VHH binders against Uncharacterized protein F13C5.5. Designs and how they scored, part 11

Target 1, 168 residues: Uncharacterized protein F13C5.5, of Caenorhabditis elegans (o76565)
Amino acid sequence: EICPMDKHAICNTGHLSCTCSVSQEDEAPVPEISCNALIARDLETGNFPVVSVEFDLNNSAEALEEFPEDAFRDKISSSLRVDEEDVIVLRTSCVGTDDTLTIQFVILKKDTNSSALPFAIEDLIDAESIATRMKAMGHLSQIANLDVDTIEYTEELVDLEFEPSNLE
Below, E stands for the ipSAE of ESMFold2; O stands for the ipSAE of ESMFold2 at other seeds; V2 stands for 0.75 times the mean of E and O plus 0.25 times the DockQ between their complexes.

## First folded at step 5 (VHH; framework vhh_5c3l_4)

Design i1_7E (from i1 with S103E; at its last look DockQ between E and O 0.95; V2 from the best seeds 0.67)
Fold by ESMFold2 at other seeds, look of step 5:
Structure i1_7E (fold): chain B 168 residues (1-168), chain A 120 residues (1-120)
Amino acid sequence: as target 1 above (168 residues)
Amino acid sequence: QVQLQESGGGLVQPGGSLRLSCAASGFTFSDYWMSWVRQAPGKGLEVVSDISSGGGSTTYADSVKGRFTISRDNAKNTLYLQMNSLKPEDTAVYYCAKYGYTELRYFDSRGPGTQVTVSS
């Protein structure tokens, strides 16, 4: 898999999972399966447009040991009527707090001759259009049994942080 | 380039059954969600049923759930709708439709349709 679920950061009580990507300060060179290696960022700004879904974890009754990426991808693809294999989760993060989980994803276009990594932004469905459609389809108040707070298009990937002492 | 051709419509009595087929060409059929959509006389379009690209997920309008079954055969590039326990309110032109990636959740193609008439 490009971004195996066992490497995503889940900052909830009791367990820290690995990230899909890391900041450049944490790795040089970036690992092959890093989400940084998956995408070609804008050279001037470092931007990469994505759909950002924030979950509110305040009312979660149990520790979230791993992000349920398959259930998330299933819900996104079924809601938008796209192939599940075209939904690519780039980042999962609890950066900044224990009560918010941020998921960033993109959707690959069909009928492109560019499957080489890293993906150019032009090979992806426009993230603003995805976010707009998701908001217009009524509401997605829960995905994979997690409470959705926001759905937005953004141009900055969330920085993922790893700290070995998080589970003291 | 995309071609969708429905068949199997006709006149049936209430309580009867009918099976619609849609032959697809001009695109990679197995890559896309497909739909049956109907338009009753004087009404707008209603999505009757959707099926995922691999066939593993299906949805149905409440008005047809339990009576209609969508299926697909990706080896034959064919979409099906089995319609059982037909009612007069199922009378409509039925269209085979393809979801697109340009405007998500919108159809980018549909066939010319097949008439289904449920009447005594």
Scores: ipSAE 0.597, ipTM 0.842, lowest interface PAE 1.3, mean pLDDT 76
Fold by ESMFold2, look of step 5:
Structure i1_7E (fold): chain B 168 residues (1-168), chain A 120 residues (1-120)
Amino acid sequence: as target 1 above (168 residues)
Amino acid sequence: QVQLQESGGGLVQPGGSLRLSCAASGFTFSDYWMSWVRQAPGKGLEVVSDISSGGGSTTYADSVKGRFTISRDNAKNTLYLQMNSLKPEDTAVYYCAKYGYTELRYFDSRGPGTQVTVSS
């Protein structure tokens, strides 16, 4: 209720949603695209280096039914002076608590030899550098009208509760 | 190699107008945010205005808002700055600059600059 999004988030395509409670399951259709297919995760750990942004939803000005991904990508790309199309959102999740939203993303390098999936780590701008720059900017306390709690580099991707088994 | 060449500077009276141009080559111009940056004598660099790779988003320093307009023509690989209602405080060397992806939010290239002098 505090997190108005009603579906597990998978990646930055179609309608993205997150699950706000681990104890409640929906009969909603499973998203057709898996963010696991976008990246070449470490086979032993499942890790992949990302920037993780946590939002505090307790003081949100408006109820949130869907994550405003386009506004998020616009703000990130404009803040860092990168092309919006290079900002790839891998996870949108409110699992864990109903009053937080976690967004994990990466940014593609320019002039890479690969435009095919999955993205390898060498195709991406160093995530620790991204997080460091964002924290230094001082004007990212709110993104897309949501209050930012933390911005961190991490290699631990948020787990997907409903993962499609059909990889394409 | 990246090349940026500014033009259009000169001497102008207060209240006058100038239009700066920057010809870009050696990179895919439409992929990058671009900037006009200025340096007054004896002072540090100031970012005057930024424009997104497609031209849909712009920002301006408070000192120039409402007087200056940044634009770009991606078909001609050219960046522009329309400067109206010029003041003596606008006197500076103006540089065309390109944002890089290696160190985010930093310029990786700039041109040699063009002098703008606002004086009676």
Scores: ipSAE 0.565, ipTM 0.823, lowest interface PAE 1.5, mean pLDDT 77
ESMFold2 (binder alone), look of step 5: mean pLDDT 90; pTM 0.909

Design i1_Y5S (from i1 with Y101S; at its last look DockQ between E and O 0.90; V2 from the best seeds 0.00; counts 0 for: pae E 2.4 > 2)
Fold by ESMFold2, look of step 5:
Structure i1_Y5S (fold): chain B 168 residues (1-168), chain A 120 residues (1-120)
Amino acid sequence: as target 1 above (168 residues)
Amino acid sequence: QVQLQESGGGLVQPGGSLRLSCAASGFTFSDYWMSWVRQAPGKGLEVVSDISSGGGSTTYADSVKGRFTISRDNAKNTLYLQMNSLKPEDTAVYYCAKYGSTSLRYFDSRGPGTQVTVSS
């Protein structure tokens, strides 16, 4: 109820559209492939460098029904003066608690061919640099009307709780 | 390779208007946020206004809100600044500046600037 997780969430648009959250095991496959398909994760660990934003939902006056991706991308892109369509969301997750929402994303370099999937690390703006810049901005205590708890660089993607059952 | 060329500066009386233009080449203009930045005599650089790659989002320094309007024409690779109700405090060299994909809110290019002088 607090967490804006539905059965699944689809992030991004067009050929980049992918499943970024699965909160419930289903008998039928989810409608899109996993966002894992967008990135060249490490073959042994599944790791990939991302920016991870955690939101504290405890102070929310109203329940959030779904992740407001458009508002999130708008705020990130306008704050960093990058193109909104280059912000790629890989995870929206409440797994672990019902009062915390975790969003993990990357930003394409403008010269990256967005059709050349999967993206390697060198196709993306350095995630540690992004996180460092965002932490330095005093007005990012709230993104998309959600209270920001942490902004961190990490290489560990939050697991999809039930993993998409689609053929990848 | 990136080239930015400002024009439209000059001498104008207080209360007057000017329209600055910036011709852009050597990059895909429509992919990048753009900015007008100015440097008044004896002062540092001040960001006057920013505009998003598609033109849908703009910001202004408090000192120019309501008087200046940033715009862009992506078909002509041109950035504009309409300056109305000019004051002596607006006297400065005005630069067209480009944000980069990887610059994370830093400029990666600017033009040589155009002088605006507001004086009776």
Scores: ipSAE 0.429, ipTM 0.768, lowest interface PAE 2.4, mean pLDDT 85
Fold by ESMFold2 at other seeds, look of step 5:
Structure i1_Y5S (fold): chain B 168 residues (1-168), chain A 120 residues (1-120)
Amino acid sequence: as target 1 above (168 residues)
Amino acid sequence: QVQLQESGGGLVQPGGSLRLSCAASGFTFSDYWMSWVRQAPGKGLEVVSDISSGGGSTTYADSVKGRFTISRDNAKNTLYLQMNSLKPEDTAVYYCAKYGSTSLRYFDSRGPGTQVTVSS
């Protein structure tokens, strides 16, 4: 149940990276700001529309040490012909099983001049449209050398059982 | 107001070369993927080549791989297509096209095109 990627990535204004949650223990200082601070989630539910990609790790030739976020963003951006800088990974989650990795992401609009934090839904490309396009393309069976099991639209962000402490 | 203007087309013999240029204005050129698209007489549109916003990633149609090279100069807001070893089947109107940020792999703009004719 503990994330196989023991490193925590931080999401800051200069370079966006997703934080991988530790499911039960905090043995190290948490980052100053998490990816949760980048988006204006629903106040009651914590929901936010995202694209969710689930990877099947059963057939990985080598144990996954670190999620290849750069290769993931490159593949998504090149497949959809969007700027890779606008692909924002919000969740990298291995909670549930040793053989499954879930990545949740959004894509920032270029045609909107309201890019101040936190990003609202209107600042982002419609997540259902993204998921629909990715499934229709029919050639995303692997992303970043990982086997893709599912691609779906959802409004349910993977919950962080331990969130980094942020006072801002 | 997006403006794309192609140039460099013309008549060339089989085996010859041409270099197409596309001048871009009215948008931040370096933010977007760009493309060369062509339409042969009586045919539909074919994506010839794509290039990423920074120029680090390129793709080519199988019919032109090894013969055509896409490039861009973000300081001059210009897209290029170097076309070598031209064949009669390359005869087409060539368009410079811009991907939209929200159109998810569809073009939102294209220029008026430039004619390339390979003599036989």
Scores: ipSAE 0.444, ipTM 0.775, lowest interface PAE 2.1, mean pLDDT 77
ESMFold2 (binder alone), look of step 5: mean pLDDT 91; pTM 0.920

Design i1_mix (from i1 with S57K T59D S103E; at its last look DockQ between E and O 0.95; V2 from the best seeds 0.68)
Fold by ESMFold2 at other seeds, look of step 7:
Structure i1_mix (fold): chain B 168 residues (1-168), chain A 120 residues (1-120)
Amino acid sequence: as target 1 above (168 residues)
Amino acid sequence: QVQLQESGGGLVQPGGSLRLSCAASGFTFSDYWMSWVRQAPGKGLEVVSDISSGGGKTDYADSVKGRFTISRDNAKNTLYLQMNSLKPEDTAVYYCAKYGYTELRYFDSRGPGTQVTVSS
C-alpha cells in the first residue's frame, strides 16, 4: 500500500496553519511555514515532547488521499474531553514504510495564549500524561477510521524530509 | 475558585420528569466539557452524561439514553439535565462536574449535588 500523503501536508487552521509534512525534495515553496515555528524546540537537538500515534494502513481498502485531520482532532478532543482547537498537529508522516502513518501532536493548556508563538513546553499539557491516558482508554484502537498501532510519548519529532522555504 | 451549584432535584413518581440546573462561576464556563454524574444509595459514582464546551457533542450512559438530555447555556453559565421517563433506579444524588486539563478525563471540580428520588 503506497503512503497516501501527497507532496506536503498543511495542518491546523488560522494563525496556527503550518506545514507538517514535506515528502519531495524539490517542492518549494510550500504555501505555509513549517510547524517547527509553533514550538520552542531544544536549540541543540531539535527535540520537543509530543504524543506520537502510529497507524497501520495495511488493511485500508481505499487509498487515503490526505490525512483526515478534522476527524483525528475530533476524536482526540472528544476522547480526552478538551476543545478541538487546543489540539495542535505538528507532524503527519509516512517515513519508514508505505503502510504506516505517524501523527505527532500536542495539546494547549486552556490558559495558553495561542498567539504567543513559539509555544514552550509549559504552555502545553504534559505529553507523557496525554499518551498514558490515551493508552489507558480502551476505545482508541481506531482513530479517524484508521487502525491505531501505537500511541507513545516521545521527544523526537519525525523529521521534515526537506525544509520548506529554507532558501531565498 | 470554581463554584458549581446544582438545583432542581426532588421527589417524583416513576414515569415523571425533572429538569436539573447547575450554575457555574469562577471559571470560563464555555471553555470546558461538563458532566452530570450521579451516586445512587450505596453505590459508586456513575457518569450520566457529558457535553462539549460549545454544546455540539454529547454522550450518555446506556441506562439513560433516550430519556435524559444534557444541554448548556454558555451565555448564562448554566448546565442542564432534562430527565424524562424517570425510573426508581434513577434515584441518586446528581452532581454537576467540570473536566479539567491537568489530569485529562478526570473531573477537577464538582458541586455539592442535588437529590433525585423516584418513588411511588
Scores: ipSAE 0.649, ipTM 0.850, lowest interface PAE 1.2, mean pLDDT 85
Fold by ESMFold2, look of step 5:
Structure i1_mix (fold): chain B 168 residues (1-168), chain A 120 residues (1-120)
Amino acid sequence: as target 1 above (168 residues)
Amino acid sequence: QVQLQESGGGLVQPGGSLRLSCAASGFTFSDYWMSWVRQAPGKGLEVVSDISSGGGKTDYADSVKGRFTISRDNAKNTLYLQMNSLKPEDTAVYYCAKYGYTELRYFDSRGPGTQVTVSS
């Protein structure tokens, strides 16, 4: 199953490769830098504007072992008519459930130098505009053969650190 | 600064073929998805076909699928539309259009268009 994750997840490729999720069972330091290093987060809050996609895994038609990031990036880029390499995934996380997967991503503007890290908000396409466009399209009820529950703009990044459940 | 110039339109009989070209300049052509869009007399704009920046992905309107082929030559900064088995319903002004990154799924530029007329 994709969730819960037993190991950390690495997102993106090349110089943008980074850790986008950490599970409880990955207690040792992860071998890659955090995806936080790609973005100039607000120093007071840690906030950064992203598009957040939540997948409902309960009724999935496929039993996947890992999140199909390449298929996700392919679908997002083709649907929005942007280049696949401009879609940057910052989070892939099961935090809080066994049955919900959250993906948070941004899209580079065409005039952004992808080697000039960290990216500021101005280097990226407006995340609220992306989320609005995606919700209006209506054909994104499934991405990479996973059922989409929500698509939202947010400034709150999912934490990369595991947060133990306090449920009874 | 962006310039798009269509050519290759004309008068053709039903069942005939035409090849449209679009010369692009003023931007990095290979960075953007491109489109052919048409406007039939008295109608709104219809997206005929889209092609990805590298040319590896294409989409077609149902009305033209199997008859039209979009392609691009990034070395020549040129977009093409091969139109076969033309029908009177294909009569329209055909525009070359460029997708932008400011408002996703919207065109930020289009050319002046080329007239295609299919008539017996």
Scores: ipSAE 0.656, ipTM 0.858, lowest interface PAE 1.2, mean pLDDT 87
ESMFold2 (binder alone), look of step 5: mean pLDDT 88; pTM 0.902
ESMFold2 at other seeds, look of step 5: ipSAE 0.585; ipTM 0.822
ESMFold2, look of step 6: ipSAE 0.652; ipTM 0.854
ESMFold2 (binder alone), look of step 6: mean pLDDT 89; pTM 0.904
ESMFold2 at other seeds, look of step 6: ipSAE 0.638; ipTM 0.851
ESMFold2, look of step 7: ipSAE 0.583; ipTM 0.829
ESMFold2 (binder alone), look of step 7: mean pLDDT 89; pTM 0.904
ESMFold2, look of step 8: ipSAE 0.580; ipTM 0.830
ESMFold2 (binder alone), look of step 8: mean pLDDT 89; pTM 0.904
ESMFold2 at other seeds, look of step 8: ipSAE 0.599; ipTM 0.840

## First folded at step 6 (VHH; framework vhh_5c3l_4)

Design j_6D_4R (from i1_6D with G54R; at its last look DockQ between E and O 0.92; V2 from the best seeds 0.67)
Fold by ESMFold2, look of step 6:
Structure j_6D_4R (fold): chain B 168 residues (1-168), chain A 120 residues (1-120)
Amino acid sequence: as target 1 above (168 residues)
Amino acid sequence: QVQLQESGGGLVQPGGSLRLSCAASGFTFSDYWMSWVRQAPGKGLEVVSDISSRGGSTTYADSVKGRFTISRDNAKNTLYLQMNSLKPEDTAVYYCAKYGYDSLRYFDSRGPGTQVTVSS
């Protein structure tokens, strides 16, 4: 199983990325910051506009313990003619079934300072435009050797299961 | 203001070679994907080749794969196209083009073009 947890998305400390995790007995230390802290979410709903990519893992040729984020970011950036560093993965989630993987991401505008957190909606390329453009392309049926099922615009971020604090 | 200026076109025999150059100014050249596009007489624009902002990724139209090589020199703000094994169907005006960023794979600028003619 790639992501056995219903709702698990964890940020790596020091990197703008999220990973799937296995059971809590096997989890590495959780990151010091949450992917929720990267973005200025709606305070009432937690919503934020993102592109959501769902992968069908039934035909995966690889046994994956971790999402191949670098290959994903490379394919997205090369397809849209943007820089790989501006593709920010916010969620990596297996919510639903053990045979699906959902990736939610945004892309920074060229002039956005990637160190000026949290990102507001105006710092990002319009997510609906990204999703529309990606769906019109004929070469995104497979990304990072994974079969793409859907590419959609949404404002419903997958909730994080864990948001630790290091402070008293 | 973005400025792109192509050079290196001309008349060449079938099977010959030609090297195009494009001088770029008015923007941070190393931040953007660049392209060579061509327009044959009476035809629309065809993307010939793309190159990533730092040169690590390239793509080619099927009609030119193995014969053409795109490159860039970011220190000189210059884009290149090496064209080998030229065929009569390569006859076109060749344009240097700059991708936009927020436009998501659409061009926002191109030069005036340089004519390439492949004929006996």
Scores: ipSAE 0.569, ipTM 0.819, lowest interface PAE 1.3, mean pLDDT 79
Fold by ESMFold2 at other seeds, look of step 6:
Structure j_6D_4R (fold): chain B 168 residues (1-168), chain A 120 residues (1-120)
Amino acid sequence: as target 1 above (168 residues)
Amino acid sequence: QVQLQESGGGLVQPGGSLRLSCAASGFTFSDYWMSWVRQAPGKGLEVVSDISSRGGSTTYADSVKGRFTISRDNAKNTLYLQMNSLKPEDTAVYYCAKYGYDSLRYFDSRGPGTQVTVSS
């Protein structure tokens, strides 16, 4: 389970690409909270400050079928001395080539009510501070047995993957 | 408002044991990672052991691994360090320290410390 919405997750078989998505086959509103509903994105740009981790999948022993989210959350929380329940993965995507995996996440402040959705920027630990701290750590060259290529602060979220209609 | 108070230090022979305790108050103890850190004479602080908020994860400095055991009792708001097979190089002031949450692996509080002296 790559996305927080179990029945709307998508993974491309053989491509190690996973992005939290919403199924649109029935044209009805999703009955559960989508990845975009977790956060109060900027209304003009869609931006939201996150930590973005890119993994280099070259030299991986086997093809990755699903992102190991629990191991990722465990490593992040233990490295930063926070609780794993406060690490929220918002995006999982193979942007670009099939040898790169991008994970975008935020961390709740301890005093944040996790039931009060959507989260505003003020409910979260400063993402730039998280990225800066993680880059300074020597033991984050691998997370969840995947090789880390970059860790960056960004406000540009990876687009959610939907199956668009190409009938024009 | 955060209060951390260590106890259990003292003079001990090489090979001996001590158990340090830290009484915590002024914060929700069970929400935070805790640490024992030490400072040997004339040296900087060294993190000797960390423990997660619920006690499920622990780490140890290489110099103490296999000899020291960190634990916590969240019902009593108390942190412990069991120190076995003590060596002269373990001589230091030992501090109980609290990680901040949004400080991202930095301490936001520590106690006044307790002296441990290992000498024959």
Scores: ipSAE 0.606, ipTM 0.834, lowest interface PAE 1.2, mean pLDDT 79
ESMFold2 (binder alone), look of step 6: mean pLDDT 90; pTM 0.915

Design j_6D_K59D (from i1_6D with S57K T59D; at its last look DockQ between E and O 0.89; V2 from the best seeds 0.68)
Fold by ESMFold2, look of step 7:
Structure j_6D_K59D (fold): chain B 168 residues (1-168), chain A 120 residues (1-120)
Amino acid sequence: as target 1 above (168 residues)
Amino acid sequence: QVQLQESGGGLVQPGGSLRLSCAASGFTFSDYWMSWVRQAPGKGLEVVSDISSGGGKTDYADSVKGRFTISRDNAKNTLYLQMNSLKPEDTAVYYCAKYGYDSLRYFDSRGPGTQVTVSS
């Protein structure tokens, strides 16, 4: 089962690898820096514009143990005619449920220097435009063999830290 | 200063073959999805085939699937369309087109086109 998550989740690859979910049930140390480090969030609110995809896991016939990020990135990039490496996943979260998975992502503009962290809003393709375009595409009712419930623009990131458990 | 230049069109009999080429310059060719688009007499534009920036993914219109093959050579900045088993319905002007990156699946450039005529 993808939800609830039994392990901390790492998203992306290379110098962009980061923790996109923290699991209450995982006793191991958080293995990477937060995905918050990739983006220049609002200093007061922590807000940043993203595309938010919610999956309904109740109708899935798949017995997956973790989110199929590579398949997700492949479908997003092929649908929008961008490169997989420019699709950056910031959150993978069950938000305390067994039946709903939320994925939040951004897409780099092609003319962005990939070493220029943290990314500002101007380094990214407009998230509201992405969400609007994806909703208009009739072929995204399923991504990575998971049923899509909603695709929305938001500036509020799903909380990364669930109840921390690694005190000794 | 994006430049796309098609070549290889012409008159061919039904069942014949043609290979179209598109020379690209003025942009980093290997960064973009590319497309062949055609306009038949009395019809609008139809996307014939798409290919990913690295060449690993392709899509085809149902009307050409199994007969046409898109490919690219990123070292030569060239896009290709191999057209086999041509039919009179394939008669059209064929355009090489570049997807914009921020355009979210819209073309930002295309060439002047090359005429393909399939007739006895």
Scores: ipSAE 0.613, ipTM 0.843, lowest interface PAE 1.4, mean pLDDT 87
Fold by ESMFold2 at other seeds, look of step 6:
Structure j_6D_K59D (fold): chain B 168 residues (1-168), chain A 120 residues (1-120)
Amino acid sequence: as target 1 above (168 residues)
Amino acid sequence: QVQLQESGGGLVQPGGSLRLSCAASGFTFSDYWMSWVRQAPGKGLEVVSDISSGGGKTDYADSVKGRFTISRDNAKNTLYLQMNSLKPEDTAVYYCAKYGYDSLRYFDSRGPGTQVTVSS
């Protein structure tokens, strides 16, 4: 099993730390609030526009022990010529498989105050534009030593498997 | 309004060195990736080098690696290009260019350029 989500994953460690995956409940609550708290999701559907990157883990490193978030954010920001701190990871998920890892993220506009939560869609660079630009780049077939299978725009966030006991 | 002004171009012999400067104003210089691009006679624009907003990441065209060094001084709002071991192929107009943030790796501004001519 090469999914790196032992019990839970914390993303954006530091300023915007949040739980971006819960693979199995062990104790409640998890250490950090849900990454849902960073964004103004639709109240009925939970939808929010994001960029979704799927990795094929079959040919990746022998045992992927942790998701290399810093390397991921570094590659995204350098490829798009934005700042690393503006790349916000909302989900890391192996839901339904051990051989596929899904990362969902957004990018803050330059003039967005990173502490003005929750972020609305207008605070973020257009996710469909990001996905389109990334797909047009010829050098994103591998990110952080992981093989990229797909890069897509979506409004459907991957579920937090055992979502932290935050205010529902 | 964004203002970019290059200086330091001129005529230099092969093997020589030259240092370009670009003075920036009208925007928060330290927030943006910056670039030197060049246009040789009869050719399109070529990105010569990029530098991250804080200066910690750089990228170079293969044709200039090991010979050119990009740098920036965010306190002086100035971008630099040190060009060593110049070749006739480096002859071009060199432009200072600013990446747009929401345009995702497209330039939104460039200066009027400075001519670099490498000839015996």
Scores: ipSAE 0.658, ipTM 0.856, lowest interface PAE 1.1, mean pLDDT 85
ESMFold2, look of step 6: ipSAE 0.608; ipTM 0.836
ESMFold2 (binder alone), look of step 6: mean pLDDT 90; pTM 0.918
ESMFold2 (binder alone), look of step 7: mean pLDDT 90; pTM 0.915
ESMFold2 at other seeds, look of step 7: ipSAE 0.622; ipTM 0.837

